# VH-VL binders against Uncharacterized 76.5 kDa protein in phbC 3'region: the designs that were tried, part 25

Target 1, 117 residues: Uncharacterized 76.5 kDa protein in phbC 3'region, of Thiocystis violacea (p45365r139to255)
Amino acid sequence: RILILEQDASHAKKIASLLATIGMETLVVDDPMKILARMQAFRPNLVLMDLYLPGATGSELTTIIRDHDDFYGIPILFLSQEADLDKQLAALKAGGDGFIKKPVSREALIAAVEYRM
Below, E stands for the ipSAE of ESMFold2; O stands for the ipSAE of OpenDDE; V2 stands for 0.75 times the mean of E and O plus 0.25 times the DockQ between their complexes.

## First folded at step 18 (VH-VL; framework fv_danvilostomig_arm2)

Design b3 (from a2 with heavy chain L99Y; at its last fold request DockQ between E and O 0.88; V2 from the best seeds 0.78)
Fold by ESMFold2, fold request of step 24:
Structure b3 (fold): chain C 117 residues (1-117), chain A 119 residues (1-119), chain B 109 residues (1-109)
Amino acid sequence: as target 1 above (117 residues)
Amino acid sequence: EVQLVESGGGLVQPGGSLRLSCTASGFTVDSNYMSWVRQAPGKGLEYIGYIYSGGSTYYASWANGRFTISKDNTKNTVDLQMNSLRAEDTAVYYCARDYWGYKRAFDIWGQGTLVTVSS
Amino acid sequence: ALVMTQSPSSLSASVGDRVTITCQASQSINSYLNWYQQKPGKVPKLLIYAASTLQSGVPSRFSGSGYGTDFTLTISSLQPEDVATYYCQQSYSMPPEYTFGGGTKVEIK
C-alpha cells in the first residue's frame, strides 16, 4: 500500500496508474494537512512525497510525520525535480529514506518503490 | 507588499447569515493555506478552519456544519460563509496565512472585521 | 481534545522587570508551540515559533523555551511597548485544531 502526496492531479494519476500495473494499492493525498488522518485510515507501507507543494514542503511534512509516534517508522521516498545536492540531503536529514530525482523512468520508479517495501 | 484585508462584517439578527471576504495582496491565495480565526470581544483567539490550493478545506470540530470557507482565485479572495448565527458568534473575524516553514504558524494576519449578532 | 492552559491570566509589572508567562499542553506537542503578541486595539503578531525561535523583527528581550507539555515566554526587561495580551498556540495537531491558550494580559503598574 502506497500513499502518494502530490498536488498535481495529472502527475498523481500517472504515478497511481503505474503502481497499479504491478499490483500496488495507492491513495493520493493532495492536502498535506490531512496526511496523518489518511495514513491512519489507509495504513500505508510507503509514502511517496513530493518535495515542493503549494504553501509547504515535503521536508517540513516529513519532520511532522516523524514527530508523531504513531507514524514515525513508515518509509518516505521523495520524488522531485530538485537537483541541488544540499537540498536533497536536507530532505533526507528531515527524515526521508530516499530521494528520486525527476524525470525518472517507469522501471526505475518501480524498482525504487519495491526495494523499500 | 503582503497584506490581508477582511470585509463584510456588520450587525445581523440571530438565525441570520453573513458572508465575509478576505482579499490577499502580494501573494496568491491558491498557493497557500488560508485560515479564519475569530476573537470574541474581550476574549481569546479561536481557530475556525482553512482552505488550501485546489479547494481542499478543513474545519475545527465546533465550526463544522455552520461555516463554509471558499475562495476565488481570479479575485485572490477567501470567503467565510456563516449560517444560523447566534450571539456567541459575535467576534472580530481574522483571515491569516499559515506558514509551514515555522512548524505551522500564522505569519500574516488581516485587520479583522467585526460581526455582531444581536436582536 | 488538546487543551492549552496559560498562566497567569493577567499580571502587572514595572518597567525593567523580568516577566514570565507559562503555557501548558494537556498532551505532548513536542516543540510545536507558537507565541503571539496582541497589543490593545491591534491584530495578533507572531512573536516566537517552534517554542524558542524568535520571529524576524522581534526584540531580543523576548525568549521562549520548553518541550513536550510545559512552555514559557520570557520578557527579560519589560518595556512600555510590551503592554499586550500574549497567546500561546499549538500547531502539533493534524488535521489542525490550532488550539490557543486563554491569553495573558500584561500591564505596567
Scores: ipSAE 0.591, ipTM 0.856, lowest interface PAE 1.5, mean pLDDT 89
Fold by OpenDDE, fold request of step 24:
Structure b3 (fold): chain C 117 residues (1-117), chain A 119 residues (1-119), chain B 109 residues (1-109)
Amino acid sequence: as target 1 above (117 residues)
Amino acid sequence: EVQLVESGGGLVQPGGSLRLSCTASGFTVDSNYMSWVRQAPGKGLEYIGYIYSGGSTYYASWANGRFTISKDNTKNTVDLQMNSLRAEDTAVYYCARDYWGYKRAFDIWGQGTLVTVSS
Amino acid sequence: ALVMTQSPSSLSASVGDRVTITCQASQSINSYLNWYQQKPGKVPKLLIYAASTLQSGVPSRFSGSGYGTDFTLTISSLQPEDVATYYCQQSYSMPPEYTFGGGTKVEIK
């Protein structure tokens, strides 16, 4: 089970479709404020997190997730076009378990997801 | 300049309805969490709910069912529809931006609009 | 629901005095605590966010501290323009069942 937060809805669908080809169930969350409720219900094995979302950053959301004990252990993998290493590191310091820079190949994304689940 | 300007407040009878509006300038409502907060005369602050990008909404448990938040991105406005109004709904109603960069804090407030529910 | 208990409800102090307002959460909210100032007849204004970070433009005499359940707003040297009601607010809950303290009315003797 993979939970996806992506700024671009078409990218979210693409990622979801890609993961579906390898038998992974996905849930796209389009409102960061509802992520904990979605996580509680969906019980993901991993969260794919865009670094930039409307009105919030993935880092900010990751910090909030880590500050809630029930979800502290769920892996969060950043998936973003952000190329600045300092900003990537900041996302990891916020509680991210990995950072994949877009564009990424199908094989690379699948490998990264499988490695962290 | 960033600003929120509210309108639509007034006197209404119990059981009545009222629609408040909040107009934002200097920033885009669809890129932010826009919230409503109220304050009864001489009392504290009470959170009502928010609307987010794409129209996603949430309401405090006490407000769910009687209040509806909507927005018009073309006008950069946020509305609060209130139904089945009661005397205890008498309050100044504020729209505010819920800013995540501050670990979620209301950093921009409208001037407020007074709603009085009385027979 | 998270309950925020604020104290005192009101206080009167002299210009230059150190003023302390406390806010207690019914459960841990980590650092997700904001302080607002509402002057008479005015709208609330954000003073402190994330428990201890001063909002831009706010005088340095204001400070916030605390983590978990107990939080404090301090005015190191009370000024006449600080006459207002102050509110704490937790932003820990998600979805946002945000709750505020009851407020503290600060007046000058």
Scores: ipSAE 0.914, ipTM 0.962, lowest interface PAE 0.5, mean pLDDT 97
ESMFold2, look of step 18: ipSAE 0.570; ipTM 0.843
ESMFold2 (binder alone), look of step 18: mean pLDDT 90; pTM 0.929
OpenDDE, look of step 18: ipSAE 0.887; ipTM 0.950
ESMFold2, look of step 23: ipSAE 0.481; ipTM 0.819
ESMFold2 (binder alone), look of step 23: mean pLDDT 90; pTM 0.929
OpenDDE, look of step 23: ipSAE 0.877; ipTM 0.946
ESMFold2, fold request of step 24: ipSAE 0.525, 0.500; ipTM 0.829, 0.825
ESMFold2 (binder alone), fold request of step 24: mean pLDDT 90, 90, 89; pTM 0.918, 0.918, 0.914
OpenDDE, fold request of step 24: ipSAE 0.909, 0.912; ipTM 0.960, 0.961

Design b4 (from a2 with light chain S93R; at its last look DockQ between E and O 0.79; V2 from the best seeds 0.71)
Fold by ESMFold2, look of step 18:
Structure b4 (fold): chain C 117 residues (1-117), chain A 119 residues (1-119), chain B 109 residues (1-109)
Amino acid sequence: as target 1 above (117 residues)
Amino acid sequence: EVQLVESGGGLVQPGGSLRLSCTASGFTVDSNYMSWVRQAPGKGLEYIGYIYSGGSTYYASWANGRFTISKDNTKNTVDLQMNSLRAEDTAVYYCARDLWGYKRAFDIWGQGTLVTVSS
Amino acid sequence: ALVMTQSPSSLSASVGDRVTITCQASQSINSYLNWYQQKPGKVPKLLIYAASTLQSGVPSRFSGSGYGTDFTLTISSLQPEDVATYYCQQSYRMPPEYTFGGGTKVEIK
């Protein structure tokens, strides 16, 4: 089960559809402030998260998840347009488990998600 | 210059409705959490709720059912629809930008608009 | 429910005095505590966020401290322009039931 936080709602739906073709259940979170409630109800195995969201950052959300007793161990994979390697590394240092730079092929995305499951 | 301006306050009868508007300049409401907070005369601050990018909303438990927050991205406005108003709803109503994902604080407040509920 | 208790409710002090305002949370809120200043007839203004971080443009005579449940706002040397009501606010809860303290009115005697 894969929780998706994506800046662009149409892209989030495309990602969800793609992952569904390989048998993964997905939930798109459209409001980062509700992330913990969504994780409690959905119980994801992996979080796929943009580094930049309206009014929030993936790094701060990662801190929130890592500080939670029940969710701190869930893999977090960033998927973002951020090309600056220093900023990508900062996201991993905040507690992320991997970083994929957009654009990415369907095959590469699937492989990255499966590798971290 | 970054600014928030509320409008639409005034005198309204108990049981009536009123729609407040908050116009943002210098930033986009759809890229932020936008909140409403009220302050009764001589009293403290009370949180009402927020609207987020894409239209997601949240309301404090006391406000649920009577207050509705909406936005218009083309006008860059956030509205507060208030229904079934009571004397206890008399207050100055503020809109504010919430940087919760950065500072977890309201960094910009509007000037407020007074709503008076009286016969 | 999370309750924010602010004290004193009002105080009077002389120019130059050190002023201390306290805010107590009924549960730990870690460092997610903000302070706002509301001058008479004006809108609230953010002073301090994350318990101790000064908002840009705020004079250095203001400081904040605390972690967990007990928090303090200090004005090291009260100035005439500091006459205001000060509010604490927890920003810990998700979803947000942001809770403000009852306020502390500061006046010059």
Scores: ipSAE 0.517, ipTM 0.824, lowest interface PAE 1.5, mean pLDDT 88
Fold by OpenDDE, look of step 18:
Structure b4 (fold): chain C 117 residues (1-117), chain A 119 residues (1-119), chain B 109 residues (1-109)
Amino acid sequence: as target 1 above (117 residues)
Amino acid sequence: EVQLVESGGGLVQPGGSLRLSCTASGFTVDSNYMSWVRQAPGKGLEYIGYIYSGGSTYYASWANGRFTISKDNTKNTVDLQMNSLRAEDTAVYYCARDLWGYKRAFDIWGQGTLVTVSS
Amino acid sequence: ALVMTQSPSSLSASVGDRVTITCQASQSINSYLNWYQQKPGKVPKLLIYAASTLQSGVPSRFSGSGYGTDFTLTISSLQPEDVATYYCQQSYRMPPEYTFGGGTKVEIK
């Protein structure tokens, strides 16, 4: 099971559809403030997270997740258009387990997800 | 200049309804968490709920079902619909911006609008 | 519910005095604690966020400290314009069930 946070709802749907083709169940979370409740109910094996969201950052959410006893070990992969390597590294230092730069091919995204689950 | 301005407050009878509005300037409401907080006369502050980008909402447990938050992105406004009003709902109602960078602190407040529930 | 207990409920001090207000959370809230100032007849104003970070434009005589359950707001040298009610607020819960302390009314002798 994969939890998805994406700044673009259409893109989130595309990612969900893509992962469904390989048998993965997905849940799109459209409100960062609800992420812990969603994780509690959905129990994801991995979180796919945009670095930038309306009014919030993936790094901020990652920090919150890592501070939670139930979810500190859940893999978090960033998926973002952020091209600056220093900013990518900063996201990883916040607790991300990997960074996938957009645009990304279907095969590359699947490989990255499967590797970390 | 960044500011919030509430409107719609007034006198209402018990059991009545009222709709408050909050107009933002200097920033986009749909890019932020917009909250409502109230303060009864001579009392402390009480959180009501928020609305987020895309229309996602969440309410304090006491407010859920009786209060509804909505917004109009074209007008850059946030509304609070209050139903089945009671005397204890008498308060100044504030809209506020809830900023993640401030670890979810309310950094911008409106001037407030008074709601009085009385027979 | 996450309860914030603020003390004292009121205090009176002289200009120039050091003033301390405390806030205790019923459970650990890490550093998710904010302080607000509300002057008589005015709206609340953010003073400090993340337990100890001073909001822009706030005088340096204000400071915050604490982590976990016990927090403190300090005014190093009380000024006449500091007459107000101060509130702590936890932002730990997510989704937010934000709760405020009962407030501390600060007056000048």
Scores: ipSAE 0.846, ipTM 0.936, lowest interface PAE 0.6, mean pLDDT 96
ESMFold2 (binder alone), look of step 18: mean pLDDT 90; pTM 0.924

Design b5 (from a2 with heavy chain S53T; at its last look DockQ between E and O 0.79; V2 from the best seeds 0.67)
Fold by ESMFold2, look of step 18:
Structure b5 (fold): chain C 117 residues (1-117), chain A 119 residues (1-119), chain B 109 residues (1-109)
Amino acid sequence: as target 1 above (117 residues)
Amino acid sequence: EVQLVESGGGLVQPGGSLRLSCTASGFTVDSNYMSWVRQAPGKGLEYIGYIYTGGSTYYASWANGRFTISKDNTKNTVDLQMNSLRAEDTAVYYCARDLWGYKRAFDIWGQGTLVTVSS
Amino acid sequence: ALVMTQSPSSLSASVGDRVTITCQASQSINSYLNWYQQKPGKVPKLLIYAASTLQSGVPSRFSGSGYGTDFTLTISSLQPEDVATYYCQQSYSMPPEYTFGGGTKVEIK
C-alpha cells in the first residue's frame, strides 16, 4: 500500500499505474493538508512524496508524519526534480528515508520502493 | 507588491445570504492555500476555512454547511459564500494567504470587509 | 477539539518594561504555534512562527519560547508602538482548525 503525494496528476497516474503492475495498491493525495486523514484511512506501508508542492513542502510534511505516533516509522521516499545535494540532504535530515531524482526509470523506481518495503 | 483586497460586505438580514470576494495581486491564488478568517467587533480571530490548488477545500467544523469557498483563477479571486446568516456572523471578514508547508501561518492579509447581520 | 487559552486578557505596563504573554494549548502542539500583533485599527501582522522563529522585519525585542502546551511571547523592553492586541494561533491540527487564543491587549500605563 503506497501513498503518493504528487502535484502533477499525469505523473501521479503514471506512478500509480507502474506500481499496480507489481501488485501495489496506491492512493494519490492532492491536498497536503489532508495527508494525516488520508494516512489514517489508507494505512500505507510507504509514502512516495514530492519535495515541492503548491503551498507546502515535502520536508515539512515529513516532520508532521514523524511527529505522529501511528505513522512515524513509515518509510518516506522522496521523488523530486531537486538537483541541489544540500537540499536533498536537508530533506533526508527532516526524516526521509531516501531520495530519487526525477526523471526516474521504471526499474529504479521499483527497486527503490521494494527495498523500502 | 503582494496584495489582497476584500469586497462585498454590507448589511444583511438574519437568514440572508452574502457573497464576499477577495482579489489577489502579485501572486496567483491557484498556487497557494487561500483562507478566510473573521473577527467580530471587539473580539478575537476565528478561522473559517481554505481553498487549495485544484479546488480542494476545508472548513472549520462550525462553518461547514453554511459557508462555501470558491475561486476563479481567471480573475485571480477567492470568494466566500455565506448562507443562513445570523447576528453572531457580524464580523470583519479577512482573506489571507496561508504559507502552509513552510511557516504554517498567514503572512498576507487583506484589509477586511465588514458584514453586519441585523434586523 | 484543541483549545488555546491565552493570558492575561489585558495588561498595562510602562515603556521599557519586560512584558510576557502566555498561551496554553489543551493538548500538545509541539512547536506549531504562531504569534500575531494587531495594532488598533490595523490588520493582524505575523510576529513569530514555529514557537520561537522571528518573522523577517520584526524587532528583536520580541521573542517566543515553548514546546508542547505552554508558550510565551516576550517583549524585552516595551515601546509605545507595541500597543496592540497579541494573538497566539496553533497550526498543529491537520486538516487545520488554526485555533487562535482569545488575545492579550497590551497598553501603556
Scores: ipSAE 0.447, ipTM 0.803, lowest interface PAE 1.9, mean pLDDT 88
Fold by OpenDDE, look of step 18:
Structure b5 (fold): chain C 117 residues (1-117), chain A 119 residues (1-119), chain B 109 residues (1-109)
Amino acid sequence: as target 1 above (117 residues)
Amino acid sequence: EVQLVESGGGLVQPGGSLRLSCTASGFTVDSNYMSWVRQAPGKGLEYIGYIYTGGSTYYASWANGRFTISKDNTKNTVDLQMNSLRAEDTAVYYCARDLWGYKRAFDIWGQGTLVTVSS
Amino acid sequence: ALVMTQSPSSLSASVGDRVTITCQASQSINSYLNWYQQKPGKVPKLLIYAASTLQSGVPSRFSGSGYGTDFTLTISSLQPEDVATYYCQQSYSMPPEYTFGGGTKVEIK
């Protein structure tokens, strides 16, 4: 089970479709404020999170997730166009388990997800 | 200049309905969490709910079912539809911007609009 | 829901006095605590967010502290323009069942 937060709805759909081809169930969350409730209901094995969302950041969401006993251990992979290595590192320091720079190939995304689940 | 302006308040009978509107200027409502908060006369503040990008909404447990938040991106407005109004719903209703960067603090408030529910 | 208990409900102090308002959460809210000022007949104004960060434009005599369940708003030297009701608000809950303290009315002697 993979939870997806992506600023682009079309891209989120594509990611979900891709992961479905390898037997992974996905849930796209389009509202960051609902992430904990969705995690509680969906019980993901991994969160795929854009670094930037409308009015919110993936780093902030990561901090919130890590502050909760039920979810602090869930792997979080950032998927973003952010190219600055210092900003990528800052995201990891916030609690991310990995950073995938867009654009990324289908094979590379699958490999990254499988490696961390 | 960034501001919020509420409108639509007034006198309504118990059981009645009322629609409030909030107009934003200086920023886009669809890029933010837009919330409604009310304050009964001489009382404290009470959170109602929010609307977010794409129309996602959430309501406080007490408000769920009677209150509906919507928006018009073309007009940069947020509305609060209130149904089955009760005397205890009498309050000044504020719209406010809720910023994640402020750890979800309300940094911008409208002037408020008074809703009086009375027979 | 998270309950925010604010104290005192009201206080009166002299100009120049140090004023302290406390807010206690029914459970830990980390640093997700905001303070607002509402002057008589006016709308609420954000003073402090994230427990201790002063909002832009707010006088430095205002400060906030605390983490977990116990929080404090301090006015180091009370001024006449500080007459208002102050509210704490938790922003910890997700989804946002935001709750406010009961308020503290601050008056000048």
Scores: ipSAE 0.813, ipTM 0.929, lowest interface PAE 0.7, mean pLDDT 96
ESMFold2 (binder alone), look of step 18: mean pLDDT 90; pTM 0.925

Design b6 (from a2 with light chain Y32W; at its last look DockQ between E and O 0.76; V2 from the best seeds 0.00; counts 0 for: pae O 6.6 > 2)
Fold by OpenDDE, look of step 18:
Structure b6 (fold): chain C 117 residues (1-117), chain A 119 residues (1-119), chain B 109 residues (1-109)
Amino acid sequence: as target 1 above (117 residues)
Amino acid sequence: EVQLVESGGGLVQPGGSLRLSCTASGFTVDSNYMSWVRQAPGKGLEYIGYIYSGGSTYYASWANGRFTISKDNTKNTVDLQMNSLRAEDTAVYYCARDLWGYKRAFDIWGQGTLVTVSS
Amino acid sequence: ALVMTQSPSSLSASVGDRVTITCQASQSINSWLNWYQQKPGKVPKLLIYAASTLQSGVPSRFSGSGYGTDFTLTISSLQPEDVATYYCQQSYSMPPEYTFGGGTKVEIK
């Protein structure tokens, strides 16, 4: 099970469809403030989130997740257009387990997800 | 200059309904978390709920079912629909901007609009 | 829901006095604690966010401290214009069900 936070709804749908082809169940979360509640209900094995979301950052959400007793160990992969290596590193230091820069091929995204689950 | 202006308050009978509106200027509601907070006369502050840029909403447990938040991006407004009003709903109702992304605080407040529920 | 216990409910002090208001959370909220000032007949105003960061435009005599469950708002030198009710508020919960302290009414002797 994979939780998806993507700033673009169409992109989220495409990612969900792609992951479905490899047997992954997905849940798209459109409101960052609901992430813990969604994680509690959905119990994901991995979180795939954009570094930048409307009104929140992936790094901030990652910090919150890592502070939670139930979810601190859930892998978090960032998927973002952010090209600055220092900013990518900062996201990882916040608790991210990996950073995938957009654009990314379907094969590469699948490989990254499978590797970390 | 950024500001919020509430409207729609007034006197309503128990069991009645009322719709409040909040108009933002200087920023867009579409890119922010917009919240409603109320304050009964002589009492403290009480959170009601929020609406996110994408239109998703969340309400305090006590408010869920009777209160509905919506927005109109074209008008840059946020509304609070209140149903089945009770005497204890009498309060000044504020709309506020919630800077969730970094401050997680209400940095902009409207002047408030008074809602009085009485027979 | 997270319960915020604020104390005292009211206090009276002289101009120039050091004033301290406390807020206790029912569980750890890390640094996600805000302080607001509401002057009589006015709307709330953000003073401090993230437990200790002063909001722009707020006088430096205001300060906040604390982490976890215990927090403090301090006015180093009370001024007449500081007469107001002060509220703490947690912004830790996700999804947000924000809760406020009961408030502290500050008056001048």
Scores: ipSAE 0.016, ipTM 0.675, lowest interface PAE 6.6, mean pLDDT 92
Fold by ESMFold2, look of step 18:
Structure b6 (fold): chain C 117 residues (1-117), chain A 119 residues (1-119), chain B 109 residues (1-109)
Amino acid sequence: as target 1 above (117 residues)
Amino acid sequence: EVQLVESGGGLVQPGGSLRLSCTASGFTVDSNYMSWVRQAPGKGLEYIGYIYSGGSTYYASWANGRFTISKDNTKNTVDLQMNSLRAEDTAVYYCARDLWGYKRAFDIWGQGTLVTVSS
Amino acid sequence: ALVMTQSPSSLSASVGDRVTITCQASQSINSWLNWYQQKPGKVPKLLIYAASTLQSGVPSRFSGSGYGTDFTLTISSLQPEDVATYYCQQSYSMPPEYTFGGGTKVEIK
């Protein structure tokens, strides 16, 4: 079970379709403010998250997830175009488990997701 | 200059409907959380709900079913449709920008528009 | 249903006085408490977010403190332009309820 937060709706659909081809159930969250409710209903095993969303950052969402007793241990994998290493490291410091810079190949994304599951 | 301007307020009879509009300048409504808040005369502030990028909405439990928030990205506006209005809906209605993912606070407020519900 | 209780509901003080306003949450909201100022006939203005962080352009005589359930807004030296109603607001809840306190009206004696 993979929860996806991505600012580009078409890219989110591509990621969801890709993961479905390897048998993973996905939920795309299109409103960051609803993330905890979506996690409570969906019960994800991993979160794929962009660093940048309209009106929010992945680092701040990670802090919210890590502060929740039910979800603090769920792997969070960042998938973002952010190239600045200091900003990538800040996301990992906030509690993320890995960072993948876009663009990423189909095979590399699958491997990264499977490694963390 | 970042600014919000509400319009569409006025006198409405009980049971009537009214559509308020909020025009944003200096930023794009579709890239932000946009909220409505009201203030009855001489009273405090009461949260109504928000609309987000892509059209996702949320309403406070008291407002659900009677109020609908929508937006027009071409006009850079956010609207509040109010139905089945009652006397207790008399208030100044504000739109506000919410920097939720950064400050978790309303940083920009419009001037408000007065809605009066009476016979 | 998270309730925000402000006290006092109103106060009157002299120019130069230290003014303290309190806000109490019915449940812990950690540090996610904002303060807004609404001058007579004006729109609300953000003063402080995250309990203690001063919004840009707000005079340094304003300060906030607190964590959990008990929060304080302090005006170190009251000025005539500080006549306003002050509202606290929690921004902790998800999904958001954005509960406001009832307000504290500050007047000059």
Scores: ipSAE 0.469, ipTM 0.820, lowest interface PAE 1.9, mean pLDDT 88
ESMFold2 (binder alone), look of step 18: mean pLDDT 91; pTM 0.929

